# Designs tried in a protein design chat: VHH binders against o26223. Part 97

Target 1, 191 residues: o26223
Amino acid sequence: MKLLWTSQHIKVTVHIDGKVSKMDVLEAIKTRRSIRKYQDREVPEELIDKILDAAMCGPSAVDERPWHFIVVRNREMLEKIPEVHPYGAMVKDAPVAIIVCCDSSLEKIPGFWVQDCSIASQNILLAAHSLGLGAVWTGVYPLEDRVEGIRRLFSIPEHVIPFSVIPLGYPAENPGTRDLFDPDRIHLEKW
Below, E stands for the ipSAE of ESMFold2; O stands for the ipSAE of OpenDDE; V2 stands for 0.75 times the mean of E and O plus 0.25 times the DockQ between their complexes.

## First folded at step 6 (VHH)

Design h6 (framework vhh_gefurulimab)
Fold by ESMFold2-Fast, scan of step 6:
Structure h6 (fold): chain B 191 residues (1-191), chain A 121 residues (1-121)
Amino acid sequence: as target 1 above (191 residues)
Amino acid sequence: EVQLVESGGGLVKPGGSLRLSCAASGRPFSDYAAAWFRQAPGKEREFVSAISSGGRTTYADSVKGRFTISRDNAKNSLYLQMNSLRAEDTAVYYCAAVWGSGKYLEPYDYWGQGTLVTVSS
């Protein structure tokens, strides 16, 4: 929502879709929580596109950008994920999940793809939160059984490594705030 | 504080049946996604079955058709009905639930202490 001053000197509230930011970057980082309960409501593809655009804007080692994404909306496929990823039932309640993958053929510096895909995953979580959605990061790599299970379930090629599964949807829970600042973890000039 | 307590484990003969229970305190089970896992000596923890907060169920292929997960809202309890038990079902069975907080590798926020199921003649 935007407040406007009219010719009558009266403030008028106008809502402009996609142009009003309700949360700055620091607020998004500090208030993002893992969400595992979702409304029975579809997520528009336009929001998924915005989230994936944000994911691809992350930095990567030597600009290798090794990430690929699988968007899973099919209920039968979502129901099979717990069998190969012992994560559980929350994926079944989500209207959509994003699988973050690394295409090793795009890797320029061995090993940095893990950091690259971690950055992409965090951007997905923050972007989802900023758009009024809830999401949770679930680990796949480096747990080899999960990596191979997800690869087989989604027909992922041998040169592509599934890194994380992120279910998301409109939140059906509202976790409280957290005070995580710990000055004892900050060292000045030396350890 | 949420606490999960499993019960119903014991010794059963092959082909027999056993029902495991998981009692939750602190919050209703209907507010959680919940699951059963098992771990046999020398093996990794294995997913067995899950039920979502919306009531959808899933099963590992090894137990599909033999085990049934259910909840009882009045008793604030989760159940695992185990039929046609086999020697390979011998394990410690764990109840797990997830509610609102984030974990890196163990996404379930709450775990029970486990209940031993032994399938032996």
Scores: ipSAE 0.000, ipTM 0.227, lowest interface PAE 14.9, mean pLDDT 81

Design h7 (framework vhh_gefurulimab)
Fold by ESMFold2-Fast, scan of step 6:
Structure h7 (fold): chain B 191 residues (1-191), chain A 121 residues (1-121)
Amino acid sequence: as target 1 above (191 residues)
Amino acid sequence: EVQLVESGGGLVKPGGSLRLSCAASGRPFSDYAAAWFRQAPGKEREFVSAISSGGYTTYADSVKGRFTISRDNAKNSLYLQMNSLRAEDTAVYYCAAVWGSGSVLTPYDYWGQGTLVTVSS
């Protein structure tokens, strides 16, 4: 439990079943890893709210913000995801998953919703990591069978496109660091 | 700038229900995260529930399963449906808002005047 004071001298008492990270932005980006094994612990609604708030703060083409999110905690529904997503087996073992969707009626410039939803997905991963949680991006779009499978499973309207499924929870694995810097991919002034 | 006005408070018996409303005026409400706080006589103000600009909700443990927060951006309104009321829910309930993002940890910039809820047999 953490006790906080607001600008109004208001006492806020919130049950937080997790560790708040002190990572700076570069540390968070460099140490975030895909996490596919989760503790048998519920993720508090307070943390999901913070993650979704962060997801909506991403830039979008012409500020169209076409994203919608489905929060899935129901065990039966989580267990059905691997049936329509062959590489989403870990989702059934997660306490919660977020489905990132594009509402095509909100799109102002054709085609950029993919980039918008990618940004929202990455913000979910970074926010989860910063809050002591682990998550992984499992791809849905542009694989037609996965798109239609997820749409049917979650009763998603025809004008809405499921983009990614992101299971998350308290991590039950701790993968080491990766050294990914490759100077051969950097070109000065010309190719 | 946004102005908030609460309504719907009153006297209710234990086990009863009340629906609080908060009317917003000024800038479009859809751009704001909103929350309900309460303050009982002689106590500090405490968090009750929050709803993000995207409609995602957070609840204090003391009200989970009993209270439901909702918003109607077309009507510039925030609601709190309170069920299974208890004597300890007696308090002045305040509507609060902040531009952009907001959660239980966000400082709220705009506050209503409050509406009294009394739960008494």
Scores: ipSAE 0.000, ipTM 0.096, lowest interface PAE 19.4, mean pLDDT 82

Design h8 (framework vhh_gefurulimab)
Fold by ESMFold2-Fast, scan of step 6:
Structure h8 (fold): chain B 191 residues (1-191), chain A 121 residues (1-121)
Amino acid sequence: as target 1 above (191 residues)
Amino acid sequence: EVQLVESGGGLVKPGGSLRLSCAASGRPFSDYAAAWFRQAPGKEREFVSAISSGGYTTYADSVKGRFTISRDNAKNSLYLQMNSLRAEDTAVYYCAAVWGSGRTLVPYDYWGQGTLVTVSS
């Protein structure tokens, strides 16, 4: 049995029915789009738990895994995020957001936590997409005012750095896929 | 933004000790990672030591066991305790800061004006 989080962030033990994603990894990577419009529909704790499981499976420098996650479902808290993040207006309309954080006390190689938290953030976006959800990465680090604002809003300790805020929900928009392949950026054998 | 001012430099004999201080102002220092760098005349600036916002410390091999970096967030201050000083430690010492956990592998955004340390008999 897998432990799931409720909307009140209480862990419960439930049986998982074994539902599998219908999207392969290359399809997920190629079709993932930033989603900023969400249905008025709750995201089940089971799906959030699967997304966080995927986030923690990213490679990390010397396996330091400095990431911590805050799951925000409280409407009042979600509505306050745009006040400290000017480009995060969509967060107030999302049913849930994940704040990706770095615990600097877990860092083994100085500076690599940025790459570690970037990997965790991208895994959240891909996992959400593969599960039929939409998400968008809103940047926090390295913008001092956003880091300070998010830290104060969520009582984050000074040794922990908020890295990104990722609102998630069932998509209320369906942007088409992008053809981003550029062969001019590929060099064979030498530059 | 943060402003940094170093103090405590001076002339000291080989084998002596010196404590450098860096006073931060303008913004709470506790959210910044901080470092000491040094530059001798005609040489490039080199890393000496760093301390994260969470207190994790890093040292250049040339100073390990001799220098100790510390911080006092209540006083918005960074310190470098320098023991067993050598002629080769003669340089202008700079404190530096960056938002978050920045250390030896990240650029530092805020710099002090420097304080001169001369180790000579």
Scores: ipSAE 0.000, ipTM 0.107, lowest interface PAE 18.2, mean pLDDT 82

Design h9 (framework vhh_gefurulimab)
Fold by ESMFold2-Fast, scan of step 6:
Structure h9 (fold): chain B 191 residues (1-191), chain A 121 residues (1-121)
Amino acid sequence: as target 1 above (191 residues)
Amino acid sequence: EVQLVESGGGLVKPGGSLRLSCAASGRPFSDYAAAWFRQAPGKEREFVSAISSGGYTTYADSVKGRFTISRDNAKNSLYLQMNSLRAEDTAVYYCAAVWGSGKYIYPYDYWGQGTLVTVSS
């Protein structure tokens, strides 16, 4: 729609009245927010399985699919993450976290594992949101101290690189809508 | 809607050289990242080399230093210069492409039919 091609952002909210609602792809992308406060509720393993299935469905460079995942539910381990990740304080309050890792032995194109693991991380966030959960991406790579801290904490081998830590749970906060569309960042045909 | 056609395969002795070409038709090739893959009889398809839309190149360890990938956007063509060929390089070579600016963040969507390279003594 050309109406979006203006410096004035148009805010459109569509409310769908339905007994059973499936979040469509665009709605999931536009309404996903970083969630850092969680209810005191367990996340069923069935939902974690669906999230990890979605994570592995992402495109990867030359189909190298270098990702491995560590699912952390142990309270003692979750409580130790903030000690090695300064911006990971919320992880201690989450019922579960997923650590996205790269197995360097699976890498076929040097350097593209970062993009592969970024795609997997984003798919985790979108899948969690679509299932009624909240999550947040906390960065690990390329910060060497965080990489080594997480490696030591979870006994990760040297050929495996921890990329992100994603705590998730049922959300205990509801952040408002963001207006992020900026037509000035879109250039037609040339800069 | 991009079609890829490989050419340049053939029989060559160990230590010899071949240059493979891939001709793209349909959409301008400059918008695509491209790659060469190969499949030997009884083996899985293997990555050989890739080139981004911006010209950044990558190579599998088995061919690094021997093969060179290049592109000519004006001719909508991709090339693979193969030097110091070995019996283990015998395979059907496939050209592949994916739409996107400079990054292989999507799976390769377009594939050629392949060209046979036989390296024998």
Scores: ipSAE 0.000, ipTM 0.100, lowest interface PAE 19.4, mean pLDDT 82

Design j1 (framework vhh_8pnl_2; at its last look DockQ between E and O 0.30; V2 from the best seeds 0.00; counts 0 for: pae O 6.7 > 2)
Fold by ESMFold2-Fast, scan of step 6:
Structure j1 (fold): chain B 191 residues (1-191), chain A 120 residues (1-120)
Amino acid sequence: as target 1 above (191 residues)
Amino acid sequence: QGQLVESGGGLVQPGGSLRLSCADAGFTFSNYDMAWYRQAPGKERELVARITTGGSTNYADFVKGRFTISRDNAKSTLYLQMNSLKPEDTAMYYCARGPYESWIDYFDYWGQGTRVTVSA
């Protein structure tokens, strides 16, 4: 089932491990890591709703917002993802996964839906991190075999393109952070 | 960026052990997540193990309990300790930087690698 707006989801400050935690935007961007090991804990629907709300707030080409999302919690379905996505083995161990899709009927400018869905995918990763969860983007598009495999597995219509599969859960690993700033890639005034 | 140089491969009997090394000539080794991949003749390249900057590790199911990935930041070197080797482990082994944050695992070639042959 798709996540629906319900009165059981309250709008309050998110608590991490019983404590109030606040992460600013720069901290979230710089400390987010791919997480492939998850605790045996279910993720509350309220947190998934917050993540999907954040995903839909990204900019899109001509404000086309072509995103659709499939939320997968069914263990049998999660266990089948590695069969059509060879590098998605960690998905079977996650409590939930989000499949980011493009509804091509919502496309206003040809081809820019790829950037739109990339922005939505990254927002899912950042929002999950800010809420104390871990996630990883596993690529589907533009690999035709993975696109069609995921389409068949989740009964996705032909006009809808699966873009990424993002398992998420409470982290069971701490990858550490990276220092990636490279001033040689910054050019002032001209190349 | 620095050059990665794999070494330590060779011919070994089933049940034997080998330790592979990957030396990074760059000065930012500690800033990169590292991985080992392998490719057997006629097969697709596959992930063997990953290690993050913080030391978190991830292994392919077919090597869990037998292989150990580790790093020495002071020496800018990545290692793969391979125990209880099987004929199925016969392959060219490659190392790579930054693969833990890759959202796509699809690749053509990295370097020459180091060859591991497991036979009687």
Scores: ipSAE 0.408, ipTM 0.715, lowest interface PAE 1.8, mean pLDDT 85
Fold by ESMFold2, look of step 7:
Structure j1 (fold): chain B 191 residues (1-191), chain A 120 residues (1-120)
Amino acid sequence: as target 1 above (191 residues)
Amino acid sequence: QGQLVESGGGLVQPGGSLRLSCADAGFTFSNYDMAWYRQAPGKERELVARITTGGSTNYADFVKGRFTISRDNAKSTLYLQMNSLKPEDTAMYYCARGPYESWIDYFDYWGQGTRVTVSA
């Protein structure tokens, strides 16, 4: 929408689609919950772009950045995911899913791509939450049947490894917050 | 690792009521989402009801308003009030620490179960 002005010092209402709320990072980490129920509401591509930008901001081993992302909005494809990925039953009800993959040709130090893709996956969850969306990480790697099923479904080449499937949408549930701090997990100076 | 102990099962006539309890020890109960599951002979274990740390509840369709899940964090106890029981409710009932934040759908902790039999 274009900005409209008058010479009579009156401002016409301006409609802007891209409002982004700000959330403290510690609040985001503490309040993010896995969301498995979604509203029947489309997620704008602008929000997906912001989420993927955040995903790519994570550190990686020797800055190798081995990640690739498949954005899935096609209803028929979303409905097929549970056939090869039993944990992903809620994906069929999501407006969109992101598949986090490793391209092994981008590895500079072999074997650290799992950490790299885990960082990207968690950043997707946090960014979605900060934008008023809900998401859940559904595990693919290292479960061979799930890896092979997702690879076949999305025509992923052999050197690219699907790591996680993350359905997301506007939440239709509120699981609440938890207080999980456990001092017994903290060891000072040594075990 | 904590302990979960179910109780309150038994034999009841159709239309009757039972109240199941699940007590825990060895973990902070208020920090966990909880659930009741059931397994009838020859069937897979199925969700009956769940309750989050924040008190939000969800019920399986077959409950149809007959069951109520609740929790008492001060007593570290989970409850399932079952009313208007039907023969098809006959099953072993399990409480579980529901892995709401798990990226894999294994149940990593539950009790031994309590049997509910609704005589036709």
Scores: ipSAE 0.188, ipTM 0.563, lowest interface PAE 3.2, mean pLDDT 85
Fold by OpenDDE, look of step 7:
Structure j1 (fold): chain B 191 residues (1-191), chain A 120 residues (1-120)
Amino acid sequence: as target 1 above (191 residues)
Amino acid sequence: QGQLVESGGGLVQPGGSLRLSCADAGFTFSNYDMAWYRQAPGKERELVARITTGGSTNYADFVKGRFTISRDNAKSTLYLQMNSLKPEDTAMYYCARGPYESWIDYFDYWGQGTRVTVSA
């Protein structure tokens, strides 16, 4: 049975008009793109709350939920983030950013916090996308210079590890969709 | 994997201009973030400019508005317009193709490069 994967070109019409179109989870996953340009438009607190709610709904190792979130709206602080994050230039143009952190004191099993914070970060991206926002995951951990830079900038305690910086805003670009499916990466029963 | 082919390099006087091109013959060009890197003799390769599939651009600090990265998806070509060139801009310039998407900015496919020499 030749699974004819009809590459349905899901025309993700990024409705620039801020209408929160309801999309299903698969659509959100498949059509999500990193957005690095934002409109000069504020993101309502209600949307941030929804995004953060989603961020906290992911699984974590033994349900340790080690994540903390810093919501940054202050323009001065947003503008400083690129100074310590070389690939975070777009943060200065975003109306808001979420910094995902791990409180190591909440870890039950050492090391799984990376997966936990990754899940939280990804949920932020998906939720943002589903709400008509654009976002991008900018990596902080495990790059020491970035970790320390963000730590210092936001006075983050030593036991708390900044993991990612995620700028959010109404998208001012449409990167389109990508076909990321690669059957060569699928192995049946054995490698 | 399609080959990236850079062109447009050469010898130019300080204050001069060059336009570099990178032809992408391999994959759907429009699906990739693209970048220009440069490597001067004895120095590490450094990012010059990047452009996303959505057209977002970023530049290195040393560019200071002198260079413009652009892309033509219809032609599967990346460009770097370089104005007000300085001797310190002398380097091999490389076109790079990024992954589909990453939470870390990196590029994993490179052309052979085109040499830019800025000298009086």
Scores: ipSAE 0.035, ipTM 0.290, lowest interface PAE 6.7, mean pLDDT 87
ESMFold2 (binder alone), look of step 7: mean pLDDT 79; pTM 0.802

Design j10 (framework vhh_8pnl_2)
Fold by ESMFold2-Fast, scan of step 6:
Order: structure tokens, then sequence, then C-alpha cells
Structure j10 (fold): chain B 191 residues (1-191), chain A 118 residues (1-118)
């Protein structure tokens, strides 16, 4: 077929459940939680575009920006992810997942792509949360079996490294908030 | 909070059974996927079993049909029922609640020792 993917939701007004107003950046950082249960509700393409725009805005080593993203909405493909990722069971129930990848041909400094892709992954989680969605980062790199499993499943070339799989959707759980501030981890002037 | 305590380990003969428990004093146990891991002497930690918030389970191939993971959200307790134990099952067993972990290899407890020998 010529048209392999299309969304019907670009034509409708979107309501962001649970977040009817803008949240402060600090509030977003402090209240973001990993979400593994999703409503049976499609995520509009506009929101995915906003999340990916935010993902690409992070700092990058020597500004190499080696990240590439695969957006997966195909139900059959989402259902196959748990076969190559033993902790990816929730992905099959998500309306969409983003696979964060490193294109090694864009690398200017060896090894720092891991930090670059970590930053992109966290920005996806924060952007999703700020838009009323829930997401979770499921680790792929540096676990060789998961890297090769994801590579084969999505026909990823050898010079591209899958880093993380991030399912996302409208949250169907509320884990509450955490109080993690520990002043004993702060050292003034010296260690 | 976020403190998990494993118990129920011990010495058993091959073919025996043990039930491990993992208790959480945390407020939101029912909102998290839970897992059991093990580490044999001189080896890396490996996943044994996982249970989602909805009760769906996943098992390592080497324990399928012998081990059963379950949860009691009212008691904030995770269980691992181990049947038909083999000497290869000898390890420290850890429970994990991978709350904000971007990788499912965290453990929260000190572990409980399982020894299978004649």
Amino acid sequence: as target 1 above (191 residues)
Amino acid sequence: QGQLVESGGGLVQPGGSLRLSCADAGFTFSNYDMAWYRQAPGKERELVARITTGGSTNYADFVKGRFTISRDNAKSTLYLQMNSLKPEDTAMYYCAAPYESWIEYDYWGQGTRVTVSA
C-alpha cells in the first residue's frame, strides 16, 4: 500500500485529561512519574510532534545531536516489542511508542552519544507529562540482546543504535508525587 | 518509603518448595510493576519473574512452570512461589519495584538466600 499510516484525530479538538492549564517547569520536573498503564485513547499527531520538538532541544556534546526517532503506532509492531524487550509488556497496551536512536555517523566525540540520547529521553518524558500524557523510559542500550532485538524488529541499520523505548499515552494510573530532596547530598565549597 | 524487605529463603532439598515474600511499607505498592531477580555466586543478577499492576506475569525460561509470582496489594506484599527446586536455583533472591528506573535491574532489598542441596 501507498498509505501505510494515517491519523483521524488531527481533525478534532483535543482535551488533555487532568491538565487543563499550563504547569510550571519546576512543577513538571517534580511531579513527573513513570506511567505504565494507559487509557484506550489515541494520542494526536500534534502532541507527538511537540514531544519530538522538545526532545531535540537538549544540550548535546559538541552539538553533534546524533538522535533519530522511530514513532510506532502500528498495533502489530507494538505487540512484538515485549518479545525482544523482557520488561516492555506495557508497550503492547500503549497507543504509541517512541524509539530513541543514535546515528553513529553524526558522532563527533566517541561515547558521548549515550548522554545525548539520555537527555533526549528525559525531555520526551517531561514534554509528555507537561501535555497531560504519561510515559516510561524502558532501557535498551547497553544490553546487547535488547539492542539487537529492537534493531532487527524495526530494520535499523548497523550504524544506528537503539537507545530506549518509550511508550506513552493518556495515563490510567496516578502514582502520586515523591519527596526526594536530600540535603546530605549537597556539599558547600568542597566535598 | 521505597524500602523493600525480602524473606522466606532457606535450605531445601531438590524437588522441594519455598515461598518468598517481599514487603513494602510504601503507600503506592498497587501502582507499580514488581519483579524478582536472583544472583548466584560469581554470576550477574538475572530476572526471574515480573508482575504488572494489572496482574500480567512474565517468567524467565528457566523457571517457567515451576515458579509463580503473585501480589497482594492490600498487604503491599509480593510473593514468589518456588516449586520443584533444583540446585541451579541456589542464589540470593531480590525483589524490585522499578518505580522510576529507566532500566529494570534495580533492587531495593538486601535479598534472601535460597540454597538447594541434598
Scores: ipSAE 0.115, ipTM 0.543, lowest interface PAE 3.4, mean pLDDT 83

Design j11 (framework vhh_vobarilizumab_d1; at its last look DockQ between E and O 0.51; V2 from the best seeds 0.00; counts 0 for: pae E 4.0 > 2)
Fold by ESMFold2-Fast, scan of step 6:
Structure j11 (fold): chain B 191 residues (1-191), chain A 120 residues (1-120)
Amino acid sequence: as target 1 above (191 residues)
Amino acid sequence: EVQLVESGGGLVQPGGSLRLSCAASGFTFSDYDMAWYRQAPGKGRELVAGITSGGDTSYADSVKGRFTISRDNAKNTLYLQMNSLRPEDTAVYYCARGPFESWLDYFDYWGQGTLVTVSS
């Protein structure tokens, strides 16, 4: 099938020599959006290192810090993710993805690794946004088929649990910001 | 039961205008982010424009300045005003319901689509 129509590459993020304008923490939290379209540009290893450093700085239940990360840049591997994660189709178009994992041998208190890995995942999203990148958290755990699919695809040991897959890159979309403040969800002193 | 019904598509000359409508039912429309997607023959679906429950808008660069997304919560209706249409805008246009910030699966509720053809 040869198409006469072509997609245009869209540059929606302001970058200067791979650097991005600084934003404060509240701005980062309020303006971060899930990004599923990426420019055809590589993400420097330096930025991935900064993102993973931030990911490891989250609070952790009894400070167990059970997270491990797989950084995937191989195009062939990225193209296989949608086969085991049906709503991860955008991953194949990303220049890089991070798989957040729990090493269960590091778990000091049963079950709280889910919160730990959630915190790490959100820190990845916020750090990426602060650096001018876009990312999206795609859920893996606790969906058994996805956990097993990702485990097989990336040769993950049985004592390690894949938690989320986070594609990232320079954004090729700008969904704007959300106004989500709902005072009806705030209860003073009592329910 | 979520339903999205698009209308307003048609044949127009380059430089022309069209207004698409999407009638939503089966959910509290005002609580959801809404979007317009399009799919040209042989291509995947492309996000064209989004509008949050709070009214913030976003656009693909290819349509920014030419298209305007809006919503009428009292009528449960989403709109896309398309100006300065180009041949490359030819596609089936779909109304979709977010949650675009879902970290888990989302099943976007999609309408049947409405065809827009921009002919020489």
Scores: ipSAE 0.305, ipTM 0.694, lowest interface PAE 1.7, mean pLDDT 85
Fold by ESMFold2, look of step 7:
Structure j11 (fold): chain B 191 residues (1-191), chain A 120 residues (1-120)
Amino acid sequence: as target 1 above (191 residues)
Amino acid sequence: EVQLVESGGGLVQPGGSLRLSCAASGFTFSDYDMAWYRQAPGKGRELVAGITSGGDTSYADSVKGRFTISRDNAKNTLYLQMNSLRPEDTAVYYCARGPFESWLDYFDYWGQGTLVTVSS
C-alpha cells in the first residue's frame, strides 16, 4: 500500500545515521561480533520489522517454522530480565530486546525446534549487524531456571519455550575483527 | 595450561594508588577480551573493568574516572591502575579471560586473585 511505503521510507530516512547500509552477506558473517554496549538511541520499529522478517526466512525442519518472537521495549520489563537471567545484564541497557520462542504445537517432527530457533536467532544477529545495529545472543534454553524465569516474566504459556533473549541497539563498542578459521576442523572424504 | 597470575595488591591508605598486573600464559592473549572482577568480603564477584581484544574499555560506574584498565599484548599482561582508592574498593581482585563469541556469558579462566585493602 502506497501509504505504508511512504511511511516506511520516511521513517528509514529519518533514522538513518550517515548512509544506508548495503553490506555483503559474507562481510556481515565475518564482521559480526557480539555487542553488549549500546548508545542511548532508540531503534526504529521498521528496523525491528526487517530483522524479524529476516529471522523468519531461515530454513526449518520440514518447514515447520515453530518460532515466535516477543519484542520488548518497555524499560521496566527490560530491567527485570537480569533478575531471572543474571548473565544477561546488558539487556537492561538495551533500547530493545527480542525473545525467540518455540511453540511446540507447531512442531511437525519432534526434537528439531532447537535447530530451528537457533537459525532464527543467528539471522537476527546478522540482520541487525547489516542494518548498523549491534546485538548479542544470551542463552535461555536449555537452562531450566532461565526458561522458567523468562516464561513467568513474560506470561509465556506452558507449550511455548523461550529459547534466547537478544538485546540490540546502535553499538557503543567495537570489539574488532577476529581470525577464527581453523583448517584442522576440516576433514576431506572422512574424519 | 591457561594461567592468569595477579600481582600488585596490598594495603593502601584512602586516596592512594595501586597498579595491579595479570600475567597471562597458555593462550594467544591478543585474541581475547579481558576483565578485572572484584569480590568484597561476604559479597559476590562484580565486574570492575573490561578491555576488548581491540582495546575498547568499559568500567563499572563505581570506578569510572579513578581506575584505568590497559593491556600490553607484547608482554601478555593485563593492568589495572587504581587511583583515589576508597575503603569500599577493598576486595580480592581477579583477572578473567572474557567470552570469545559465546551465547553463555561465562568467563572460562580466572586467576587466584590479589588482595587490595584500603584502610587508614
Scores: ipSAE 0.137, ipTM 0.544, lowest interface PAE 4.0, mean pLDDT 86
Fold by OpenDDE, look of step 7:
Structure j11 (fold): chain B 191 residues (1-191), chain A 120 residues (1-120)
Amino acid sequence: as target 1 above (191 residues)
Amino acid sequence: EVQLVESGGGLVQPGGSLRLSCAASGFTFSDYDMAWYRQAPGKGRELVAGITSGGDTSYADSVKGRFTISRDNAKNTLYLQMNSLRPEDTAVYYCARGPFESWLDYFDYWGQGTLVTVSS
């Protein structure tokens, strides 16, 4: 049963002509969901470029910009990722994945690379969503087994730390929306 | 207070069926992704099935075609229909709240669990 996911709920009207409606930043943030099911459809390189551009637009500690990105389209490699990432099963079904890495040699201040790569990863998710794609952040760092697994699989140098694996594709699910606002998490002036 | 209470576990013969229920309270049930986990003796906890707030479902390979996760938002209840049960399905089954919206597959609340024993 081809669940005809009627494009209606993903307000990203992917126009048949490939034009993606513009999504404002708040809409992107609020409506983004992790997508773990993908259509059997390739993601155009143009969209990946836009996503990577967005990934590099985030701030970083003292502008160190330590991030590197591995774009993985090879089917065999995508299928191997779940072998070293137990919660990355969906990666094998994605047409493409981005591996976000930190080059430690680019760090100006040690330790802030986690925030830098997190910002980059989140921008990837938001950009993907705004472009009518689905994505999910699969954690690699700081789990040693995953870090080393991804390192070996992609021949990543020791000074480079794989941080996240983000499969992307056209969504084949609609997780719906959630209200995550919690006023109890807001403190005025002091705790 | 967030509460999850599982029920429906018991002893069943191989090939039998059970339906588990999880009664949720203390939060807006319809806004949350839910899941069933299980833990067999001497094994780690594993995901069995998940359902999003939008109704999308996912299953572990070991239970695909046999188990069905569903939800009734009006009743604040999560279900797991288990058919064609096998001895290897023996475990404590847990209801969990949380977004599949987690890069760590994290669920924030768990029930106390209900024991399912499949034995001849």
Scores: ipSAE 0.028, ipTM 0.465, lowest interface PAE 3.9, mean pLDDT 89
ESMFold2 (binder alone), look of step 7: mean pLDDT 82; pTM 0.830

